# Ledger of designs, part 166: VHH binders against Flagellar brake protein YcgR (ycgR)

Target 1, 263 residues: Flagellar brake protein YcgR (ycgR), of Thauera aminoaromatica (c4kar8)
Amino acid sequence: MAELSTPSPASPAPLDGGRGDELEKFTLRGARQILQLLQDLITHRGLITAHTGGGHSFMTAVLKVDEERGRVVLDPSPDPQANRRALAAPRLTCVTQLDGIRIQFPLVGLGEGQDKGRPALFAPLPAEMLRLQRREFYRLQVPLAHELSCLLKAEDLARKPVEVSARVIDIGAGGVAVVVPTGAAEFVIGGTLPACRLALPDGEPIELDLEVRNLNRQTQRNGTEQLRVGLRFAALPRAADTRIQRYIFKTERALNAKARGGL

## First folded at step 13 (VHH)

Design X75 (from S3 with Y102M; framework vhh_7pa5_2)
Fold by OpenDDE, second read of step 14:
Structure X75 (fold): chain B 263 residues (1-263), chain A 121 residues (1-121)
Amino acid sequence: as target 1 above (263 residues)
Amino acid sequence: QVQLVESGGGMVQPGGSLRLSCAASGFTFSTYAMSWVRRAPGKGPEWVSYISPLGGSTSYADSVKGRFTISRDNAKNTLYLQMNSLKPEDTALYYCARDLDMWDSGRFDIWGQGTQVTVSS
């Protein structure tokens, strides 16, 4: 009976640096903040997945913060090979979660040594730590029955203003993904679409500015090509944010209830 | 309920070996540093060995260094102490202890009931 090695929970992949500007607001660079967050990891006994590159990672923990020496003490892996990889890596990408918040930070200059006669890994304090609330990254797949739409104010190839009604396929606190017919408008990544209207089921459309973040051409099963546009809320009033959050919460609850056989 | 239960103690001749086990329950074992502590008759408690949460770091008292090996199986929530080349002076009640701190040793918040090790000719 081959013991099915329960696949180690897929170590959350490091967030690709390509979203650099969006992640900046969640990046801590203050020395005090970094120290506090590291201390919180210790206090809460947070386990860390340390990525060494090449698809390799190992579990570790911050055992101690040595403020005097400006370094963190990490729990070595019981696997000597993992430690060798870690030491050979130019950078460790450490990923963990604290209170539902994803934390990611780089460690550079990893070394091995002893403290109080105990083997340990040592690294300088991270220069930055990313703290991401899941809520911000949660994307609700919009049920087809809800027929959420977004009126996009865009431009065509001739830079003529056009309004495009786009179906919302997913929504989160930070934005929406929509689908539009190919050729309906020209979208530029980083471009702003002003005064768009997001239609929610609960009332009047929300007027908001949207920033184009992603473009993906998709071919449907029927052979029809459509453009998926990822849009960030550029300026979202508090009231609108509340409505969006309420919608997401309500919908998620309903979907979960249905999945449980309750509806 | 948080609990540590030691086992594996017994009587052995000098030069013999024993393997102690400590079963942990009621807490996330893999996130705690663990230690073995012993108390010989008429003596105070003596720290014996330390192991980090993931097991990558270990340390030993000088009195047992090279003879004892601490290990853990986090999947089984079990701490071990392999004791080789036992000496009469190793006779003690051996406790499994949860370290309060992950790195700084010497403070323990949970103890087992202990398992008796007797080394006698």
Scores: ipSAE 0.859, ipTM 0.949, lowest interface PAE 0.5, mean pLDDT 90
Fold by ESMFold2-Fast, scan of step 13:
Structure X75 (fold): chain B 263 residues (1-263), chain A 121 residues (1-121)
Amino acid sequence: as target 1 above (263 residues)
Amino acid sequence: QVQLVESGGGMVQPGGSLRLSCAASGFTFSTYAMSWVRRAPGKGPEWVSYISPLGGSTSYADSVKGRFTISRDNAKNTLYLQMNSLKPEDTALYYCARDLDMWDSGRFDIWGQGTQVTVSS
């Protein structure tokens, strides 16, 4: 019923770290990948909003990656107060975008100094960086009235083929979350469900392959157990992608108009 | 499309002051480090001053330290050089230059037309 969204890549607001495993697949932890992404920020001249806590932030940029010393060189704020807040903060949350891709990373252990007679802020290389395409993190909460379903082709507990009609809870450009009664089918994280059928309100069901990404058992208020399954579109034809995006846009527009009370 | 236009040069007596301006257009000014470079008659180009993209970091040639101040207004796409205690040796054509490296300065791809500064009695 309610609309669910994350900030656009253009938004400086940090994404909630409490989303747990949802963001893990978009998190870079390899040293070479982190170095390459930081170099890409330099090459594409990405400005960074650094959040210092307490609602405070300032604009900065990565001026250089010092691979030998394992640190980044950051442009200080021309406001000395912002620099003092940054240095006092236990952690900075850095948010930027690169060609519509949202990038977010922590910096811990910020220091100040100078090189070549130039003042700079220095921080150790981040241990992780989040990289999200704008489409991949947006999720529309599907209205119950739409009765949107996905016919899953899976195996039951005895490993026999079974078709399960699952209710779609949310949908994005990269996948869907569905709810399945406990025991209706067996799901394995990383497993592929071939030739599933997503039924949108208009037109024929969309045939697509889905990859199981996460599983969450939920107990409802009435004591019944349901399984929430996060599914990624393994390969999405252009026509299917267009239909899904159109549904999301149309539904979001209708929900926004309703929320405004007749605007 | 990319342009840098300097202004504010002129004639001044030793000990005087001038403020140079550089109006940038055709690119995202706030994402580039900028420098001032000068050329005196019969001499090669001399780098004068550097400023980082957001203006938090500056540096100066030894010949101008303590006398010149570089600054920028990213909202107005404008670079400045405040020149105090001018000496005859500061007589030169002054260029603003777009610096391709944000930190390891010295790779300039776009230059202005220059503005003439003459320090004489």
Scores: ipSAE 0.713, ipTM 0.878, lowest interface PAE 0.9, mean pLDDT 86

Design X76 (from S3 with D104Y; framework vhh_7pa5_2)
Fold by ESMFold2-Fast, scan of step 13:
Structure X76 (fold): chain B 263 residues (1-263), chain A 121 residues (1-121)
Amino acid sequence: as target 1 above (263 residues)
Amino acid sequence: QVQLVESGGGMVQPGGSLRLSCAASGFTFSTYAMSWVRRAPGKGPEWVSYISPLGGSTSYADSVKGRFTISRDNAKNTLYLQMNSLKPEDTALYYCARDLDYWYSGRFDIWGQGTQVTVSS
């Protein structure tokens, strides 16, 4: 079982799966945009976890952007072994978080030297940087106690209208993942399900249009097959967006409080 | 809320050693570069040493290079200055300072009250 999982905002691990395809719209390639984002890391004092491969990483920071030489100046590790691993690596994958924004970028051609009499690591400016709002990639795993459901308006195999009550297993700003019994309805990737109804624990159901993004068949412990359907919100009204965001925020806060008060 | 407290100063003979400490509180210590700055009697401030946020980059004034070593323990929110081969000219009030600029150094916004180092026979 290999499924794309969205890590928590605090996770230092690089995002994977759907590489280049699903993340392209969040990737910056303009030289001015890249320079500005690197400068934002300096002004916001963003610490960076630099992954050197083989499960190894070290903490660093962008100390300076040297536009004249087209390079970034990075804080070396006080651990010489970490610096040796970094210099030997063909690529660093740099990951950071700034106020709910996940930033990830590669550095290739790492070197060491001095600038203004100070030891430093140097790398050419990255050709690309990934910038994701927490909102865009965060998925709340829905507690079973919340009994979150979505009434899907779909078609059966004979193209006749059917309504399927699906359990919501995760929810984010951009969509939901639901589970339905195999054969309950026909789903086509890219197809639109109009006027579905999302039932949150409080208030009336939210009417929304959903686009099918992915389909995964799974076998439960009891031997019953279910279909996991990833659904994107189409043109969500502001009031509905606000209610969904409020549910996510409140639930996340409650879960973090139960996990010993947060950090 | 933000506080820097220096300690470890004292009186030593020429050629002696001292280790200064600076305890930081009220801010995320690991995200700031730090410096040591000294003021000799009747003179202006002299920058002594710099350390980057994670501690991998350090620099020193020519007058102390080879004799002083700056270090930090981010887990303990503490900055250190190991001073060896002390000279009468090192007599000064020593301050730790929080540096706003990672690389250019010299924009200090928070200072400790200082710790006195006296080098005399």
Scores: ipSAE 0.577, ipTM 0.842, lowest interface PAE 1.8, mean pLDDT 85

Design X78 (from S3 with S105E; framework vhh_7pa5_2)
Fold by ESMFold2-Fast, scan of step 13:
Structure X78 (fold): chain B 263 residues (1-263), chain A 121 residues (1-121)
Amino acid sequence: as target 1 above (263 residues)
Amino acid sequence: QVQLVESGGGMVQPGGSLRLSCAASGFTFSTYAMSWVRRAPGKGPEWVSYISPLGGSTSYADSVKGRFTISRDNAKNTLYLQMNSLKPEDTALYYCARDLDYWDEGRFDIWGQGTQVTVSS
């Protein structure tokens, strides 16, 4: 399980630039890989959300890759103001999805003109494209105010059953990360915790089986040690998956609204 | 079923106006470029107008520039052609067509049944 806090492939929000080191392994820099990915977006008719900065964005699509001139041809917005904002921006951050895979890339040097007598926006081919192949890598950092918890069914040092209420610190389509006090229970990487209960703000707790994927000991400022446990959903009913995705998108939307409001 | 259904044709006098509509179903309308193509009696097909998937790019045949306006409502899965200052030469069966590729004039994969426009005195 990767410990990345990134938007879902279904989310239009850009990935955090401060995670560049963590995202390098998912970044394509080969010219042929970039060309192939752009062609895949054309073939599969992927719509793109282009962020122009200042909280502004517009919907576009790659209409053509002009390999000879080293540029992409983009669908202009039907809103002339959106096109003016895009042309004035130092860069666009383009976000799209292909078969559940999140794709993000910058465009710099946007211009306007004609292709075959048709108005278009043009930009040089991006030098890099981010391609996140696994939905399970997306993690929403859970706001402390939500007090999200998961009741874990684990074992103590004597292998006796114990129930631990753990605070959920991040959540994604593939699992959760929780924190527990050191010594509250024993966890083994690859071990299964059956019939745990995930408490979301709305509705009954979700009963699910969790697999331990990673363990990380952390020391707090007050000297207290806590254990961060990464847990994979071993099996997830469709209804539970829907509730988890709804919570993630609703919370992400609220956080994005706060960010744009200057909070 | 993938389908395009045109409507809004009719008989008008020269100088008149008509608005054609094309209702799309069975596919994600907003991800395809669309075109209007007409066929006059005894003639081959003539491309009339193009609109990009999001509607930001439009183009027109020289014969209709300044008189016709193509538009789309992606929320309603509907393509439109506003035809003003109609001429007898505009008399034709008008088809909406799903444009497979924005740079290919005749590369259409889905066509409607057509709607008749007759301009006569």
Scores: ipSAE 0.603, ipTM 0.840, lowest interface PAE 1.5, mean pLDDT 84

Design X79 (from S3 with S105Y; framework vhh_7pa5_2)
Fold by ESMFold2-Fast, scan of step 13:
Structure X79 (fold): chain B 263 residues (1-263), chain A 121 residues (1-121)
Amino acid sequence: as target 1 above (263 residues)
Amino acid sequence: QVQLVESGGGMVQPGGSLRLSCAASGFTFSTYAMSWVRRAPGKGPEWVSYISPLGGSTSYADSVKGRFTISRDNAKNTLYLQMNSLKPEDTALYYCARDLDYWDYGRFDIWGQGTQVTVSS
């Protein structure tokens, strides 16, 4: 006697501006793709952290995909309070991983009932699922000792060409995040910075075309502002990709070895 | 190495209680549904109880409903069966079983060796 009310036709909240746009290529909206990914979660026994809002979450799993009724069957929490919070929430944000691939999806219209006498939580199939491959969501936090920099070719406030040496704070297969002093250059989301030069510890700088993806201003303790700029590799030659990947793996291994050695 | 080791069986009088334990090792216990299955002398196996991976869903055979409680401690990789109001017909060898199916349970791939429960006066 699991009865689920027809969900409100209200759409899920729109994705964040620049973040929403950059995540669109990783978002699955096809019914067949969504069903296959949910089935993969079952087959590979992926546990799900379901966020109910207000800092609350609980652990669950997709137990079954009911294609005929267009719904998923979820494992209830053994904590009754967690189930009450989930049922009261307007939306669950579900987060899981399969072999380092981050998967995230919303569930709206959560209901409680029984199937074959067994307690279960039920929700309509999600309209979208985010699937970020390991290398696309993984960001190596760059050690300060590596002094990683990227020479950016941009324009100043007067539209004159300038070269700004920016400190690289994180790096992944798809891009870098850098920090520049406020006012050093003007950046426009979606704008391209051609022929920038990424300096890795070993070898010559790598010449890259970078696309501005996001901008975040931060105030330092001395009252000055820094600009954090997220940059996407617009076109990455195989040789450059190989060298960046080598740096990431080598540094990750060294950091992991250091952490394990502490225990 | 995948193992299930049952314990907690014994002899008890009708109306008594026993708590069975099953220690799991060699696999990620929290990602599997688990069941208890029993075999009485001279009879075939009878499914007794089911528990989902996180423990939020349970079910019981009609013969034990209201008397037995299945539970799990995923931090300790342990499955439990609390048996109350025991009857002579509950006398059996009790097995812990790992279930491959999250929802359509009964597809067991790993079994323990069993623990004997004897209910007699």
Scores: ipSAE 0.581, ipTM 0.846, lowest interface PAE 1.7, mean pLDDT 83

Design X8 (from S3 with S30T; framework vhh_7pa5_2)
Fold by OpenDDE, second read of step 14:
Structure X8 (fold): chain B 263 residues (1-263), chain A 121 residues (1-121)
Amino acid sequence: as target 1 above (263 residues)
Amino acid sequence: QVQLVESGGGMVQPGGSLRLSCAASGFTFTTYAMSWVRRAPGKGPEWVSYISPLGGSTSYADSVKGRFTISRDNAKNTLYLQMNSLKPEDTALYYCARDLDYWDSGRFDIWGQGTQVTVSS
């Protein structure tokens, strides 16, 4: 009986430092906001996965927010070992969802105690809470049939301006991933590509600035090397955002319909 | 429909033991704190025991402390009360109750019909 080692949920990779700026807009640091969100977790009875490190986690809940003492009261695990690990951990990473929004927050200074004769875990209020809207992280895999493209205004190795037509392989509210031939242009992570043109099926191309966020060389099955470029929308007009969202929604709906055997 | 159904009550001699069960349905059981409450003849309701949603926190009335053990199986949507060293004073109708609040709760929003426990020589 091979114990199917349930792959330990990969510790959420430390948010690579470069994503720090992007996450800042989703990070709550205001005391009132934090309190409200914690209260919302109580109200909506949100269960929390608390990660203690080393691939270990336990389920908990916010039982109470003690504003006077500046602490959160957590439901201990029924597993004493989990509680020991939690107490030994320098930091808990708490993850939950509320209304489809992923919430993540650290707790430090965890202690055990009792309140009104009830055992509980106590921690100071988190200094920050990350609220990630799914929509921002959703990436639609672009169907090949749609032939989405992005005209990239980049530079070559000689810093000569070049225009590269790139195929869009995925798209989200925050950006696109494209593939370009290797050597077509030089891309620098953190660099901005100004006045690029994203072609959507529904009309004229969208002019937008793109920031290079990721570079990944991929070798195709045929041996051809391609460069995958992750691009963030640096400045997206509202109208463009709406069009992109509409496209994503429409395409997703169509794909789901097809998957369900409808068309 | 939200429902709590108690079982396991009966007649037992002093010093005996019983295990009560409460089957929960119609709601996400694992997200609610639960309590046992009892009502003895001619007396008002008495809180007996509390258990947190995940079961890591429990509390007991002084009258039952050390004798009763509350537990839950969230996978089975079932609340339990192990009662040991029963006394005539434990004779009551025992109710399973859903706590309205997680903490500092004396409020219950759902009750079962109760199961009768009688401790008599």
Scores: ipSAE 0.873, ipTM 0.949, lowest interface PAE 0.5, mean pLDDT 89
Fold by ESMFold2-Fast, scan of step 13:
Formats: C-alpha cells, structure tokens, sequence
Structure X8 (fold): chain B 263 residues (1-263), chain A 121 residues (1-121)
C-alpha cells in the first residue's frame, strides 16, 4: 500500500535520491551518459533549480560543458546573496526536466570566476545524475491549443464548496498539474478533492478523485499571480487509465513530429 | 510569431542618459541569451552588450564599459539597456538580438527593426 511519495517532475523540490533503492537504479554514473545528459540540457534549454540548503534555491542553467577541464559553466544568479549562499554550500542539488523526464544531480566544489570576460559559476562534472524515466514520473506538457481542463471540487478560503475550472498544464500516468488563479480555492497538501472531472479530447469527462501533492505560486509574464497545483490520481479505473495514456501517446507523437520538421 | 520590438531611443545632449527597451514575444524569453548591437551610419554592426538567460552574467564592448548597463526582466519578457554618459560616437540605430549560443558564439537569429539614438554635440 505504501508508495514512493515524490513531487511531480515539474516540481523543483528535491527527491530522496540517497535513501531509495528504487531511485538508485535510475542513477547514471557513466561519464559519457552524464556528458550527454548535460549537453541535452543545453540543447533543449532546460532551466535548473539549484538548492543551496536551508530552504534556499536559485534558478540557473548550464551554459557550457567544458569536457577538457571536466567542469560545467553555470549562469550565476542576478541576486548576489543567492550566489554567496551557493558558493558557501558544500553541495548544490540541481533539479530540472527534459520532455517531462525528471533529472536531479549534485554539484560539489562550486567556484566563481570569469570565462570570455563574463562572470560565471563553475563546478566539476557530477559523478552521478538521477534520470527518472518511469511512467509514473513522466509528464507531458499539454499544448495550449488542446484547452485541456479539469473541473476541481474544492473549498474556498471560507471553507465553502467551490468548483474551479483549472487549466491542465501537464499530465502523466500518475496525475496532472493544473493552474488556478491565486485565491480561487484553498488547497492543502495531502487533501483529497472528490469527483473532479478531467476533460480530454474525444470523449466524456473522466470523473476522478485527486490528491493534492504540490503547491507552487508563480508570477506570470504579465505580472498576474497563479497557483500551480500538482494532483495525484487517487483511484483510476482501467478505462480512464487507458484514455489518459492514449492521449499522452498521441500528443507526444504529434509534438515529436512537429519538432523534427513535421507539420 | 517570434518578435523583438525596440523602443526608448531619441535625441540627447552629450553626457545625457537614455534607457532602451526590447519587448520579446512568441518564444520562451528566459531560455535565451540576449545582446544589443548597434549600427552607425556608413559603418558595420558593432556588438554592444550581452546578458545570459537568467541575467547573472553580462559583458560589454570596451567602448561602452562603465557607461552602459544591460538588464532583463524575464517575468515581463523585456530586455533593457541603460545608457549613461552618452557621447556623440554612441549615435547609432540600436537593435536587440536573440543569441542562439549561450556562451561560445554570438550567432543571432532574431532581430528587431531598431531604435535610433542621436547624441547631439
């Protein structure tokens, strides 16, 4: 009955990578695999949340892999305090994703300097990288054109029942992430939302019980605030599971065709 | 559509200041390094300034160091160039440009139409 409690792949929170036997079998330790994965982060322009300890983190990116010197070049934070915390930390825990696949890795021995006259943070190549390709961790980013929504049955801030139509931003075999306006409803991690309705193309809405797993407040490009809510499928009938997986497969295939110069 | 739209140019006296803006749309702005490039009449393009995707790394042409400051607001998809202590030789059409390479090469694929800066003696 006990399941591995993990945030969604889109969540910046670190996983318990050192304690789980299941997580260890997804750990890459081959030098060529590590170099390839870091290069994939550059090619796909993957942003990284770097955790410096004590609840602190900053956003960075791998700007270059310097294979000859065995190091990565990282984008410093525009916040000097974040850089000072990073340099003082014995280890950074870096979390990112590629095509819904969660990637997590440590960096130790962080330094600062300049390359090509530009300030940068430098770290030796990581000895290991966690790459979670399990179906339960894979998340498809939902195209805006699909207008995928989930009708949530929740409570407002006054504990009154409320229905919120939330936009689905990612979907996987284990759950969805949705966005709602800040203040539209109250969400509690571990709370259950019964009889919600997930609207997929080509059929009736799927009635689901959803468990709140993650909460992240984000400021949009236009300055508005929205709440990102990670939701786990609490009980999923076989037919619903099949429809969700079929949607994921079809959409991924279409997106891959588009990226490779398809339509 | 992928677009960059510059604004904020104008006429100033030597020693004056201007702030240029560049509004980006149609792509994930925060995942690209950005540059400012200028072209004076009858001259080729001159790179002016660079900023990394998250804004933690900046660099400048020797001609503008200490006078110009590049910055970005990723929440607003906007790039800025603060220009202080302007000189007549800063007179040029200023373009913002999207840099395909984070670090090794200044390959630019998207440009705006530019904004004119004129420093009158």
Amino acid sequence: as target 1 above (263 residues)
Amino acid sequence: QVQLVESGGGMVQPGGSLRLSCAASGFTFTTYAMSWVRRAPGKGPEWVSYISPLGGSTSYADSVKGRFTISRDNAKNTLYLQMNSLKPEDTALYYCARDLDYWDSGRFDIWGQGTQVTVSS
Scores: ipSAE 0.699, ipTM 0.874, lowest interface PAE 0.9, mean pLDDT 85

Design X80 (from S3 with S105D G106S; framework vhh_7pa5_2)
Fold by ESMFold2-Fast, scan of step 13:
Structure X80 (fold): chain B 263 residues (1-263), chain A 121 residues (1-121)
Amino acid sequence: as target 1 above (263 residues)
Amino acid sequence: QVQLVESGGGMVQPGGSLRLSCAASGFTFSTYAMSWVRRAPGKGPEWVSYISPLGGSTSYADSVKGRFTISRDNAKNTLYLQMNSLKPEDTALYYCARDLDYWDDSRFDIWGQGTQVTVSS
């Protein structure tokens, strides 16, 4: 059973590779920007979860950037088997968080040796680093009272065009999760739903293209079956992005104010 | 308040063993390298051992290599020094120290009060 694929910025799990085109605008490729971000991790002593594949990972830290040799120096694991897995891996996927900013980068060509007579792991400087603010992965749980909906353009089981009004259960900068009755339409992971319409309270519905990212069948406590669909915004006009962010911000503030009971 | 508190010292006969502990508070222990430094009577400080933030890298002074083992428990914010095959020359006040500059062994910014180790017949 597929679940929503947008993790928390603090999550150690790597981001879904199918979002590469969406994440490009948040990817740093300038050598000086990469060096500055690595130095920020050193200065703030950020701990890193390094994924070696096959569900394996270990904790490390960037101890030093060796600019002369174009490499990073990493703290080895106290577990020798974790170090052996890392050295055998074709690449490491490194994930960390610094004050609400998610940072992810690959390391290729990991080696071992000594730095100043102490055991160390070495890797060439990454060619790219992903830097994402919490807002890019924050998901607002949509209040039921808002009755937020998205009109989906999909196909039924007979491959005929069908329009389905889906209830929006959460929303973020990168997409929405919706619920539809089972059998109302057929969804294919990686498929595009063109010209869908997202209804926000403050204006005309936003027309946008959505990509199906995940599917999860749910049985409610009343026995009703529904399908939860995770949908990525394929591209957003600047005005649409601004409206969605404003809705999220205003709703979060209103919920916080209600929780405090203030007038 | 940033603080290091050593314990576990005492009197022991040559060939004996002791385990020193250092309890850290007031900072994120798991992100700092740590060292043990000793001061023998009438001598200046001597660096004894080093451990990296996650514990994957250790080093030792030639005088203690093969006899002492440094370790850390980041969940308990505690540094350890297991001392085996103790010699009279190991008699000293033992300090734990926070290593602020990982690549400069001379830069220790926080020190404990020390714990006394006496090796005598």
Scores: ipSAE 0.589, ipTM 0.832, lowest interface PAE 1.6, mean pLDDT 85

